# Designs tried in a protein design chat: VHH binders against q96fz2. Part 26

Target 1, 269 residues: q96fz2
Amino acid sequence: CGRTSCHLPRDVLTRACAYQDRRGQQRLPEWRDPDKYCPSYNKSPQSNSPVLLSRLHFEKDADSSERIIAPMRWGLVPSWFKESDPSKLQFNTTNCRSDTVMEKRSFKVPLGKGRRCVVLADGFYEWQRCQGTNQRQPYFIYFPQIKTEKSGSIGAADSPENWEKVWDNWRLLTMAGIFDCWEPPEGGDVLYSYTIITVDSCKGLSDIHHRMPAILDGEEAVSKWLDFGEVSTQEALKLIHPTENITFHAVSSVVNNSRNNTPECLAPV
Key: E = the ipSAE of ESMFold2; O = the ipSAE of OpenDDE; V2 = 0.75 times the mean of E and O plus 0.25 times the DockQ between their complexes.

## First folded at step 1 (VHH)

Design k6 (framework vhh_8pnl_2)
Fold by ESMFold2-Fast, scan of step 1:
Structure k6 (fold): chain B 269 residues (1-269), chain A 121 residues (1-121)
Amino acid sequence: as target 1 above (269 residues)
Amino acid sequence: QGQLVESGGGLVQPGGSLRLSCADAGFTVSDNYMAWYRQAPGKERELVARIYSGGDTNYADFVKGRFTISRDNAKSTLYLQMNSLKPEDTAMYYCARDYGSETYYPYFDYWGQGTRVTVSA
């Protein structure tokens, strides 16, 4: 996973993240640094994307089931990184393999500190190798959506008037992530950055790509991944596995260039 | 310095055997997820075999039963034992160290320069 769409306006995104805390109270996640959220149909590594994380990371004695939503840099910068420029990191931390997460220091250390987050997206993109060619076919991959008179699935919304209704009740893709906090040696604000955990593709995606993000399917999985105050690392890692609860459709090559940021990036072709 | 150096390639006849080596100058082979990839002319690099930090191994279907990946911790060296070689195995073979990133070609952290294997009569 190296490209996502997360285009919803802040207010729509916030409502899409409505949840219940441990006491059963209906809540919206509270924003940190909302001004850093930049919606886009074509998010690449090194850009900021919204993630959910436990309030307990920021407030001592907070209820660990309460959620913060914050933009974080895609591409985990380890807390021990000593250079002044994060782009100088010599290894790629866009993804973290589930099978080696406990062996790699860059991921094991923040995971041990409970630095689990849920990465939010409309969906993600993958490029299928076309048989006998060097060309690749991009696909937009996302949760199955509830089919209603107003919203329907994205494949059913083939007119401009219907596209607005698709997003009103869109079920966001929720991917398991690990984040870390890096303090610039020269001073400045703490950088929060994340990696997306990856697993082997499910049967449904195997013809498109051999890897997929670790998707947390449903509120129980999301809550357990986020709640580092009550759920141990060992228990949380049991949530990391492929899912078949996914759908997709082919999109145009417009998405290939990360500078293109239009609805055409995810429109069916 | 962190550098992977492959060796052991050469010309071999069909049905022959060859052992590739990957020296891990500056890394710990026993602790890392390591893999062998290959790239034939006109093709993208493809995974041949991998060894997890715990010692478990996995192989591409086209080499199962013929190739064996292993490591010698005392020598800090990764090996690929290739038996029953076929003309289709002709490729440049690369050693790769995965540092927690996706093992797809663009995400490997360290690559060697490769060692060439040619299988022909």
Scores: ipSAE 0.005, ipTM 0.166, lowest interface PAE 10.3, mean pLDDT 82

Design k7 (framework vhh_8pnl_2; at its last look DockQ between E and O 0.18; V2 from the best seeds 0.00; counts 0 for: pae E 16.0 > 2, placed apart)
Fold by ESMFold2, look of step 3:
Structure k7 (fold): chain B 269 residues (1-269), chain A 121 residues (1-121)
Amino acid sequence: as target 1 above (269 residues)
Amino acid sequence: QGQLVESGGGLVQPGGSLRLSCADAGFTVSDNYMAWYRQAPGKERELVARIYSGGDTNYADFVKGRFTISRDNAKSTLYLQMNSLKPEDTAMYYCARAPYYDTSGYFLDYWGQGTRVTVSA
């Protein structure tokens, strides 16, 4: 998983992240660094994307079921990294394989500190290799969306008003991530960065790609993954598995160039 | 898988030149982030040069001005022109590329078997 869409305006995104805390109170996540949120239909590694994490990471004695939303850099930079430029990191941290997460120092250490996050997106893109050619077919992959009389569909949008209806109650994709905090040796702000945990693809996606992000399907899974105050690492890792509750459609090659930030990137073809 | 094949290594005298090639039978070179890495015995693998999917290039400080990364889309081949070679350049040289969808280049999914470069005193 190396490309996502996360294009909603901040206020729409925030409302889509409404949740209940452990006492059943309805809440919205509180933003940190909202000025770093850069919505786009076409997010790639090194860019910032919003993640959810427990308030307990920021406030002593906070309710660990309360959520913060913050943009973080995609591509985990370990806290022990010594160079001044994160692009000099000599190993890939865009994704973290679930089967080796406890063997890799870059992921094991922050995981042991409870640095679990939920990576938010409209959905993700994946490219299918075609036999006998070097051509690839991109797909946009996302949660099935429940259709009601009030909701629109991606394929039916023919105006700005209908487009807004598509996203009005969009169920955001919620992917399991690990984050770390890196203090630049030359000084400056602490860099928050994340990796997306991957698993073997489900049967429905196996013809597209052999790996998929670890998707947290439902509020119970999201809450347990985030709540490092009440849920141990070993219990949290039981949440990491493939899901069949996923859908997709083919998209045009417009998305191939990461500079293209238009609705066409995720439109069905 | 592993369709990257390096060639052009060999024995060369100090101050000499070599041109390394990396053939990519799977995808055109221009579609991917690609890089050359090297590994001397007992050392960690280190970046030598990279070329982003948009064509921008970047070089490690230790090779500044001596090496040039380039590609030939018609031949689906990545090159590393190595001039003014020094004994410390002795290493196994690897070609690597990102998947088509990873234009950032931090996810290098495909590696060759390497080609050996030896610079004798």
Scores: ipSAE 0.000, ipTM 0.187, lowest interface PAE 16.0, mean pLDDT 84
Fold by ESMFold2-Fast, scan of step 1:
Structure k7 (fold): chain B 269 residues (1-269), chain A 121 residues (1-121)
Amino acid sequence: as target 1 above (269 residues)
Amino acid sequence: QGQLVESGGGLVQPGGSLRLSCADAGFTVSDNYMAWYRQAPGKERELVARIYSGGDTNYADFVKGRFTISRDNAKSTLYLQMNSLKPEDTAMYYCARAPYYDTSGYFLDYWGQGTRVTVSA
């Protein structure tokens, strides 16, 4: 997973993340650095994406089940990175393989600090290799959406109003991530950056790509992944596995260029 | 210099008891994951007991049934009640705060300076 869509306006995104804390109280996540959130139908590594993380990371006496939403840079910069420019990192930290997460220092150290986050997206893109050609077919991959009388269909949206109906009740994709905090050696703001944990593809996606993000399907999985105050690293890692609860459709090559940021990027062809 | 201050250590005979305290000099013990660690002479630091933010407790096998971890949220103080002490319990005892329960010493965010416990005739 190297491309996502996360285009919802801040207020719509916030409502889509409504949740219950450990005591059963209904809540919306509290924003940090909302000005750094840049909605796009076509998010690539090094751009910022919204993630959920425990409020306890920021407030020492917070209930660890309470959630913050914050934009973070996609591409984990380890806290120990010594160069002045994070773009000089020689390793690709866009994804973290589940099978080696406890072997790689870049991921093991922040994971040991409880730096687990949930990466939010409308869905993600993958490119299917076509036999006998250099052409790849892009697909938009997302949670199955509940059809209601008030919701639109992504395939039937033909006006701004119909697109608004598609997104108003959209179930966001929730991917397991690890984040870290990097302090520039020469001073400046702390950089928060994340990686998406990847697993082997499920049966349903195996013909599109051999890997998929570790998807946290449902609020119980999301809550346990985020709650580093009550859920150990070993227990949280049991949540990391392929899921079959996913759907997809082919999209046009418009998405190939990460500068394209329109609904056409995820519209069915 | 940490913000957590351990006290209550001392010299005690085998079979005796001690109650260790860990006081907050500047931050709250309440509702946080807290743990007691010990380091015996020439050995690595090891987890003794922990209390989760929700109040549940867990113990190392070698102290289970003899030690009890508790906290007083109103006093912002963590305790370790140590009964039936053995020479093998001789160590520096440290309290620590961590954001997760299976923490190692390297990932704890606050440590105390320690209090010495000696079990000897």
Scores: ipSAE 0.000, ipTM 0.111, lowest interface PAE 19.4, mean pLDDT 82
Fold by OpenDDE, second read of step 2:
Structure k7 (fold): chain B 269 residues (1-269), chain A 121 residues (1-121)
Amino acid sequence: as target 1 above (269 residues)
Amino acid sequence: QGQLVESGGGLVQPGGSLRLSCADAGFTVSDNYMAWYRQAPGKERELVARIYSGGDTNYADFVKGRFTISRDNAKSTLYLQMNSLKPEDTAMYYCARAPYYDTSGYFLDYWGQGTRVTVSA
C-alpha cells in the first residue's frame, strides 16, 4: 500500500492498542518518541507512522511480549546503507513482497534479527483502475467495525459527537512490517524505518487491487508477530497471508493529494 | 489530463550542460513523485532522478551530483539541470509522473514523448 490513515489522537491510539502480555496482564504500549507522532488522514511513504514492536528490542532481558509504540519512517532504510541521505536509496522499500522477503537482503537481514513490527493505521487506501480510462477510484480499506446502535457506519456519523464515538472505539488495522535501524554515517540519531509486507489480495479485494498488505487479524497474530523472542521467523511468516476480514468503501479524490489531511479523505462518497 | 512535453535536449560537448524541461498540463502538487528517465540506444530505460511531492529527491548512482531535479509548481514544470555531461549520458530523456502508489508500487501513468540528449565531441 502507498497511503494510510492514522489520525487518532495519541491517547486514543494508545488505548486502542491495549493488549495482554504473556502473563495475562492488561497493558498499554509504552511510547518511544511520542513527539514524532503526527496524526494524519493521509499518510504517505517517507512519513512517520506509529508501529508496535517488542520491548525486547530496546531493553535487554525484557519480556518480549511487552509492546512499545513508536513512530517510524515509512520506507525501510537498511542498516548497511552508507549514504548520508536516506532518500538516496535506489530501490523502493515501501513494501516487501511476502514471496521474496527471504530473497532480499534489505528485508531478510532485519527479519532475521527479529525486527518485526506491526504498522498501525485506521486503514489503507488503494486505487482501482477504471476500465478504459487512466482514472483511478480510491478506496479506503479497513477492519470491519462493530456496529454500535448509535455509531452506524463511518458514513452515518451525522454529528461530530457521533464521529468521536466511532473513532473512540475504532479497531485499528494491524499490518505486518519489518523495521530496521540505520545509523547515519555522519552521526546523528538512529533512524527507525519500516516496510509493509504485502501479499496477494483476498477475493473480496481482488476487484480493487491484486495485492494487499499482510494484515494480522487478532491479538494472537499480532502478539506472535511481535514476539521475536519466543516466535521464530519461520513461525512468524506463517502469519503472513491474505485475509478476507476487511471492508472497504469508495472515497473521494481528495485523498489523491498527499497534502490533504482532512476527514474527507476517508469519507464515503 | 494534459500530455507531458519535454524540451531542452540537444547536442552538447562533453563537460557541457543542458537544462531539460517538462511541461505538464496535468501537473499537481499531489503527485507522489515526478521523475526523469533515460533510455540509451540498446539499453533499458533507467531512472535518472526523482522528486517526491514532499520535495525529497532521489538520484541514480551515475548522476554523482551532476544533475539536479527540481520543479516549479507555479509553472507546472519539472526540470533537470544536467552539468558535466558525458558521452555516456547520451539518451532519450523522458519525463514521468506517478500520481499514485499502490500495493504494487508506484505507477508511472504519465510519460512524455522524450527529448534527445546527445553528448559528443
Scores: ipSAE 0.146, ipTM 0.575, lowest interface PAE 2.0, mean pLDDT 89
ESMFold2 (binder alone), look of step 3: mean pLDDT 78; pTM 0.799
OpenDDE, look of step 3: ipSAE 0.043; ipTM 0.444

Design k8 (framework vhh_8pnl_2; at its last look DockQ between E and O 0.65; V2 from the best seeds 0.00; counts 0 for: pae O 7.6 > 2, unsure alone 59.6 < 65, grease 27.3 > 24.2)
Fold by ESMFold2-Fast, scan of step 1:
Structure k8 (fold): chain B 269 residues (1-269), chain A 121 residues (1-121)
Amino acid sequence: as target 1 above (269 residues)
Amino acid sequence: QGQLVESGGGLVQPGGSLRLSCADAGFTVSDNYMAWYRQAPGKERELVARIYSGGDTNYADFVKGRFTISRDNAKSTLYLQMNSLKPEDTAMYYCARGGYDSYYIPEFDYWGQGTRVTVSA
C-alpha cells in the first residue's frame, strides 16, 4: 500500500468513526492536532493521514477502549532515530510486512509499547500489471458499501454527482498500523508517524496485486487492535491476515501522479 | 545481487548533464522501492535519490533541485537525470531495488555493478 484516498471533511470523517467504548457508551473520537488533517483523493507516503489510537497513549489511567483521532506522518520514524531530518532514514517504513514485524527494530520496539493504530482511508490504490500493454491499470480498493435510497448503486457507470452522495454514509477502510513518537534532536514538536502492516493478497485481489494492507474488518477487530491496555501484542497480531470482504473498480491514469488531487482520481472508468 | 545493470556514466565538464539508466529485466520498476546510491573514492556509499512503490520521490539535500529520479514502466528502467553537475558529484553510481514493501533500502550491498561519473575539466 503506497497510495490512499482520504478526502472526507473533518466533521464527516469524525461521524464515520462513531464507536462504542467497553462500557457500551456511544462516542465520537476526540481530535488531536485537527489542523494537520489535509483531505486528499491521492495521499502518498510522507503526507499526514488520520489514524485512530487509544486515549491511554495520551492520558495516564484513561479507559484504553476510548479513542483519539490524530493526523500522523505516513512513514514511521523510529524513536531511536538520531538524525535531524527524517528523510535521511535508511529504512523504508511506509509499510511493515506482517511476516517480519517482530524482526525489524523499527516496528518491534513501538509494537512492544502498544503503539497500535488504525489507519483511516476512503480506500487505497493499486496498479495492476496488464498483459500485452506497457501501462498499468490503477484500481481503487475499498470496503463494500451499504446502498441507501439517496446514495444509489456504486459502480463504474455512476456519475460523479451520484458518487459524491455516497460519502455521507461511507464505511471507511480501517487498516492495521503501528506508530512511533520521535523527538527531533534540534527541538520542536514530537513527530507521530505510522506504517501500514501488509499481508499477502486475498483471492479477490490476487489478479490486481500480490500484497495488500492488513484490513481490520468490523468494530470488534478495530477495538481489539486499538486496545493495548487489555489486548496483548500476541493476541492483537492474530487479527493480521488477508481479508476477502473488499471490492474495487478501475480508475483513470489521473491518479498515477500523486500531485493530482481531484475526484477524478477515484471515479470509475 | 547482480540483477540490475547501470549505464550512462561518463566524463562531463562542471555544469553539464548526464542521464543514468538502470535496467531491471527481471522485475517491474513501478512496483518497487528503488534508489540511486553513489560512492566517491575513499568515502562510504550514500543515498542520492529514491522512488517509492507508489511513485513518490525523495532526494538527498546535496542534489535536491539538480537531480530527478524517474521510471519508465514500459522499459522496466529507472533513471537519474543529473543537471548542473559539480566536481563533488564524481562517484560510482549504483542502482538499488527493494521489494514492494521492503524494509531495508536496499537489503543488499547493491544490486548493480555501478556506472562511473566523473565531473572535471
Scores: ipSAE 0.285, ipTM 0.620, lowest interface PAE 2.6, mean pLDDT 85
Fold by ESMFold2, look of step 3:
Structure k8 (fold): chain B 269 residues (1-269), chain A 121 residues (1-121)
Amino acid sequence: as target 1 above (269 residues)
Amino acid sequence: QGQLVESGGGLVQPGGSLRLSCADAGFTVSDNYMAWYRQAPGKERELVARIYSGGDTNYADFVKGRFTISRDNAKSTLYLQMNSLKPEDTAMYYCARGGYDSYYIPEFDYWGQGTRVTVSA
């Protein structure tokens, strides 16, 4: 996975992340660094995107089922990295293959510390290779959305009424991630960064691409992945597999250039 | 995408410049990045520079601002502008594709044929 959409205003995004803790209490995740959230229809590696993680990562004795939401850098920078500039990292940490995660120090170490996160997006983009040409067809890929009294279809219209019908009740895509915390050698704020775990694509996506992000489908999967206080690494890894509960549509090549941040990026063509 | 074909290598004096090209060097987000690597005789292949599909770049420390990776979408071509060349830059230079979730440098089948750069007085 190398491109996502995460465009909702912070308040709408936060409401979409409503959950219940282990005691049944209805909650919204608590933000860290909300000013670093930069919504866009067209997110790429090295940009910040919001992730969910357990409160226990920040507060001694916190209920590990309670959630924090924070923007983190896409492209994991390992805690052991010694250079001053994260762009000098010579490993590809945008994605992490599920079948070799325990063989790579960049991923094994933070995973062993329970540094699991849920990467949030409206959906992600993939490009289908076409035989006989150099052309690639981009697709926007997302959870199937349930129609409600006020719901509408994804459209090209930019009016507030159409936007509210589609996005006020959007089911966010929830991808399994690993994060780490890096202290720059020159000082400054700790850098939080993440990788997205990948798996073989499901049958429904196999004509588009052979790999897909590991998607956590439903509250139980999300809760277990986040709760490093109660769910071991070995148990959490059982959650990592392809899902068929996904839908997609073709989109304009406008999305190809990551500088294009417009609703056209995800509009059906 | 066709096979990667490098060009633009040659013999230059220290302090000189070369611009390497890699033809048919398209990329998408499904191809995580494209890169230039080099290999001197008897040494391991090493990263010179990467450019991700979103346009962000990454450089090896030895580059020290002397080289610039770039692309021309209209011509589907990847470039490496090499300035202030030194004798230690003498190597075979390869264009390569980084896979979707490959951790290490790309496997050999993802490389071009290479173009030789020689820097001597």
Scores: ipSAE 0.075, ipTM 0.497, lowest interface PAE 4.9, mean pLDDT 84
Fold by OpenDDE, look of step 3:
Structure k8 (fold): chain B 269 residues (1-269), chain A 121 residues (1-121)
Amino acid sequence: as target 1 above (269 residues)
Amino acid sequence: QGQLVESGGGLVQPGGSLRLSCADAGFTVSDNYMAWYRQAPGKERELVARIYSGGDTNYADFVKGRFTISRDNAKSTLYLQMNSLKPEDTAMYYCARGGYDSYYIPEFDYWGQGTRVTVSA
């Protein structure tokens, strides 16, 4: 996964992340560093994206089922990294392969510390190789959305008003991630950064691309992944597998340019 | 799987400039990394410059603003503009491409055959 969409306004995004804690109480995640949230239809590595993580990471003795939402840098910077510039990393940390997660120090160590997060997105993009051409067709891939009488399909949004209605009840894609905390050698703010765990593609997506993000489908999967206080690493890793519960449509080549940040990026062609 | 083909190397005097090109028929926006490496005689291969899929770049410390990595997606070509060349820059220069499932930068999916750069008075 090399591109995502996360364009919802902060308030809409927050409401979309409503959850029940272990006591059954309805909650909204609390924001950390909300000013770092930059909505975009076209998110690339090294940009900030919102992730969910357990409150226990920030507060001692907190209920580990409570959730925090925070923008983090895409591309995990290991805590042991000693250079002043994260871009000097000699590792590809945009993704973490599920089959080698326990073999790679950069991912194993933070995972062992319980640093599990859920990466939020409208969906992700992937490019299909076209036979006979050097061109690749981009696709937007996301959870199936429930068609309500009030919520049109993305393709039916012919007005700004209808567009907003479509996204008001959008089910966000929830991807399994690992995050780490890095302290710059020269001082400054602690950098929170994440990697997306990847798996082999499901059968439905296999013609587009052979790999896909590990998607956590449903509140139980999300809760278990986040709750490092009660759920062991071994149990959490059982949640990492391909899912067929996705849909996709072809989009225009507008998304190919990472500078393009418009609704056209994810619009059906 | 498109072969990476480097070009633009040659003999240049100290202080001179070269522009290296890497043609990749398999180059796509889905590639996570494109990079230039170099290997001098008797030395290990080292990173010179990297460009991410998002367009961000990083350079080795020895570059010190002398080199610029860029990519033309329409032409499926990676470039390295090298200015203020020094004798120490003499090496075989390699182009590499890596997908987002590659863990190590040296473990790129594709490598070129290299182009030789010689800086000599």
Scores: ipSAE 0.015, ipTM 0.383, lowest interface PAE 7.6, mean pLDDT 87
OpenDDE, second read of step 2: ipSAE 0.009; ipTM 0.369
ESMFold2 (binder alone), look of step 3: mean pLDDT 76; pTM 0.771

Design k9 (framework vhh_8pnl_2)
Fold by ESMFold2-Fast, scan of step 1:
Structure k9 (fold): chain B 269 residues (1-269), chain A 120 residues (1-120)
Amino acid sequence: as target 1 above (269 residues)
Amino acid sequence: QGQLVESGGGLVQPGGSLRLSCADAGFTVSDNYMAWYRQAPGKERELVARIYSGGDTNYADFVKGRFTISRDNAKSTLYLQMNSLKPEDTAMYYCARDTLGYSEWYFDLWGQGTRVTVSA
C-alpha cells in the first residue's frame, strides 16, 4: 500500500471517526494540528495523512480509550535516526510487514512504546500487473459501502450533486499503523510519522496485488488496536490479518501521477 | 434540519408490552443510521438498539430477544417494540440519527424523549 485517497473535509472526516469510549460515552476525536490536514484524492508517501491514536500518548493520566486525530507524515522516521534530514533515511518505511514487525528495530521499538495508530483513508490504490505488457491497471480498494436509495454510488456519479451523495455516510478505511516520534538533532519540532502494516492479500485481492494493508474491520478492532494502556502488544497483533470485507473497481491512469488530485482518480472505468 | 419526535411511552406492568414511535420530520429514516437510547434517573444515557441504513439491526445484550427495532420508510417512522418489560427498563427513551459519516455511535439529531415506567 503506497497510495491512498483521503479527501473528506475536516468536519466530515471528524464525524466519520465518532466513537464510544470505555465508559460508553459517545465522543468525537480531538484534533491536534488540524491546519496540517490537506484533503487529497491521491496521497503518496512523504505527505501527511490523518491518523487516530490514544489521548494517553499526549496527556499523562488520560483515559487510554479516548482518541486524538492528528496529521502524521507517511514514512516512519525512527526515534533513533541520527541524521538531520529525515528524507535521507535509506530504509523504505512506507509499509511494515506483519511477519517481521517484531524483528525490525524501526518497528519493534515504537510498538514496545505502545505507538499504535489507525490510518484513515477513503480507500487505497494498487496497480495490477497485466499479462504481456509492462503497463499496470490501477484499482481503488475500499470498504463495502451501505447503499441507500438517496446515496449515490461512485459508478453513478456524473455531476457535482451526485458526487456529494457518494461521500455522504462514506465508511472510511481503517488501517493498522505504527508511528514514532523523531526529534531533530539540530533542534526543531518533533516529527510524528507512521508506517502501514501489511499482510498477505485476501483471496478477493490476490489477482490485483500479493500484499494488502492490515485492515481493522469495525469499532471493536479499532478500539483494541488504539488502546495501548489496556491492550498489550501481543494481544493487539492478533488483530493483524487479511480481510475479505473489501471491494474495488478499476480506475483510469490519471491516478498514476501523484500530482493529479481530482475525483477522476477514483472514477470507475 | 429534521426534527425527531418520540411517542408511545406510558405506564405498564411487568411482563407487558409497549411500542415506541419516532417521527422524523423532513427526512426519510431509510437513509442513515438510527438508534434508540434510554436514560434512567441518575444514570448515563445508554444504547438500546440501532438500525443501519441497509436495514441490519443490533441490540444491547440486556434487551436482546425482548425488543425489536424497525422502520416504516413510507411513514418516515422508526419503531421500538418492547416485550416482556421489566422494572429495570424504566427510563426516558430517545431516538437519534446520524446525518453524516460512518459512525454507529455519533448522532446529530436527538428527540425530546418519551417516558416508559414499568411498575406494579
Scores: ipSAE 0.000, ipTM 0.224, lowest interface PAE 13.7, mean pLDDT 84

Design l1 (framework vhh_8pnl_2)
Fold by ESMFold2-Fast, scan of step 1:
Formats: sequence, structure tokens, C-alpha cells
Structure l1 (fold): chain B 269 residues (1-269), chain A 120 residues (1-120)
Amino acid sequence: as target 1 above (269 residues)
Amino acid sequence: QGQLVESGGGLVQPGGSLRLSCADAGFIFSYYAMAWYRQAPGKERELVARITSEGSTNYADFVKGRFTISRDNAKSTLYLQMNSLKPEDTAMYYCAAKTGSYDRSEYDYWGQGTRVTVSA
């Protein structure tokens, strides 16, 4: 996973992240740096994306089941990185393979510190190789959407005229991430950056691509991944596996250019 | 998260030895920095020994050469081997663990303590 859509306005995104804390109290996540959130239909590595993380990362005595939502840079910059420009990092940390996460220092250390986050998106894009041609077919991949009185599923809202209604109750894709904190050597603000954990593709996606993000399907999985105060690294890693609860449709080549940021990027072809 | 539980304290004569243990059921133990602190009546809590997640150790000057901190990651247990004990070592001994963001300056989790008394 190297491209996502996360286009919801901040207030809609916040409501889509409504959750229940350990005491059963209904809550909305509290924002940090909300002005750095930039909605887009076409998010690439090095851009900022919203993530959920435990409030306990910021406040010593906080209930670890309470959630913060914050924009973080896509592409993990390890805390030990010594150079002044994080874009000069010599290896790609956009994704982290589940099978080697405990072997690589860049991921093992922050994971051991409980630096788990949930990466939010409308969905993600993958490019399918086509036999007999040099062209790749892009697909938009996302959770199946449920029908409500306010909006229908994508299957029921086949017309583009009805797409604006589906966003009111869109079920965001929730991907398992690891983040780290990097302090610039010359001073300045701490940089929060993340990587998306990847697993082997499920059967439903195997014809599109051989890898997929580790998707946390449902609030129980999301809560356990975030709650580093109650859930150990060993227990949290049991949540990392492929899921079949996913759907997709082919999209226009407009999405190929990361500079294109329009609804056409995720519209069915 | 699980609670830190100290054990191994007791009464010993000067020059004796004790081994303190700190067990944890909730941490991913191998990735946490751990420490032993002590507090004598009427005094503030002071650091005795610290061990990082990487296994590096640091000791207070008053225990160097007498105490050894170690960890067993498979058993999720922290140890403090105390040799050549002195009456001045009499205190409540506390286990501490540090987790969370790296900008945190203090230990986050503490046990209830185990009492060490050094007396004839």
C-alpha cells in the first residue's frame, strides 16, 4: 500500500471515528494539529494523513482507551536518524512487512514502546498487472459499506449523483500502523511519522496484488491495537493478518498521477 | 496493564545478601526500561539501579560494586542482587517501568514495594 484516499472534511472524519472508551462512554477523538489535515483523493508517501493513537502517548495519567486523532507524515523516520532532512532517509519506510517487523530496528523499537496507531483512509489504491500490455489497471479498495436511512451502500448508489450521500456514513478503512517520533538535530518541532504494516493478500485481492495492508476489522480490533496500556506488543501482533471483508472497483488512470486530486480518482469506470 | 509486584525483601544482618524480584504479567517486558528505587523513612525516593531495554545498566554511586540489576525477558522478571548489605540500605524498594513516548522523562508504572531491613 502506496496510495490512499482520505478526502472527508474534518468534522465528517471526526464523526466517522466515534468510539466507546473502556468505561462504555461514547466519545469523539480529540484533535492534535487539526490545521495540518489536508483532505485528498490521492495521498502519496511523505504527505500527512490522519491517524488514531492512544491519549496515553501524550498524557501520563490518561485512560489508555481514549483516542487522539493527529496528522502524521507517511514514511516512518526512526528516532535514531541523525541527518537534518528526513526525506534523505536511504530506505523506504512507507510499509513494514508483518513477517519481519520484530527483526528490523526501525520498527521493533517504536513497536516495543507501544507506538501503535490506526491509519485512516476512505480506501486505498492498487495497480493490477494486465497480461499482454504494459498498462496497469488501478483499483480502489475499501470496506463494504452498509445501507442507512441517510445513505446507501456503494452497490445501491451506482450513480455518481448519489455518491455525496454515501460519505455521510462512510465506514473508514482502518489500517494497522507503527509510528515514531524524530527530533531534528538542529532543533524544531518533533516529527511524528508512520508506516503501514503489510500482509499477504487475501483470496479476494490476490488477482489485483500480492500484498495488502493489515486491516483492523471492527472496533474490538481497533481498540486492542491502540490500547498499548492494556494490550502487550505480543497480543497486539495477533491482530495482524489478511482479511476477506473488503471490496473494490476499477478506477480511471487519472489516479496514476499523484498530483490529481479530484473525485474522479475513486469513481468507478 | 498488569501490575508490577516486588518480592524478596526481608531482614538480614550487615554483610548479608538478598535478591529482589519484580514480576510483570502485562508488559512486553523486553522493550521496557526498568529500574529499582528505594525510600527510607523521612527521605525522598532515590534511584538505585536502572536497566534499559537494550540491557545497559546504570548504578547509584552508593551501591556500585555491591548491587547487580538484571532482567529475564522470557520470565518477564527484573532482579536486584544485593550483596554486602549495610544498615544504610534499609528502605522500601520499588520496581519501576517506563513506557510510552520518548519525551516522557519519568517512570510510568510502580509496584507497591518490598521492605529490606539490615540490622543485627
Scores: ipSAE 0.000, ipTM 0.128, lowest interface PAE 16.1, mean pLDDT 82

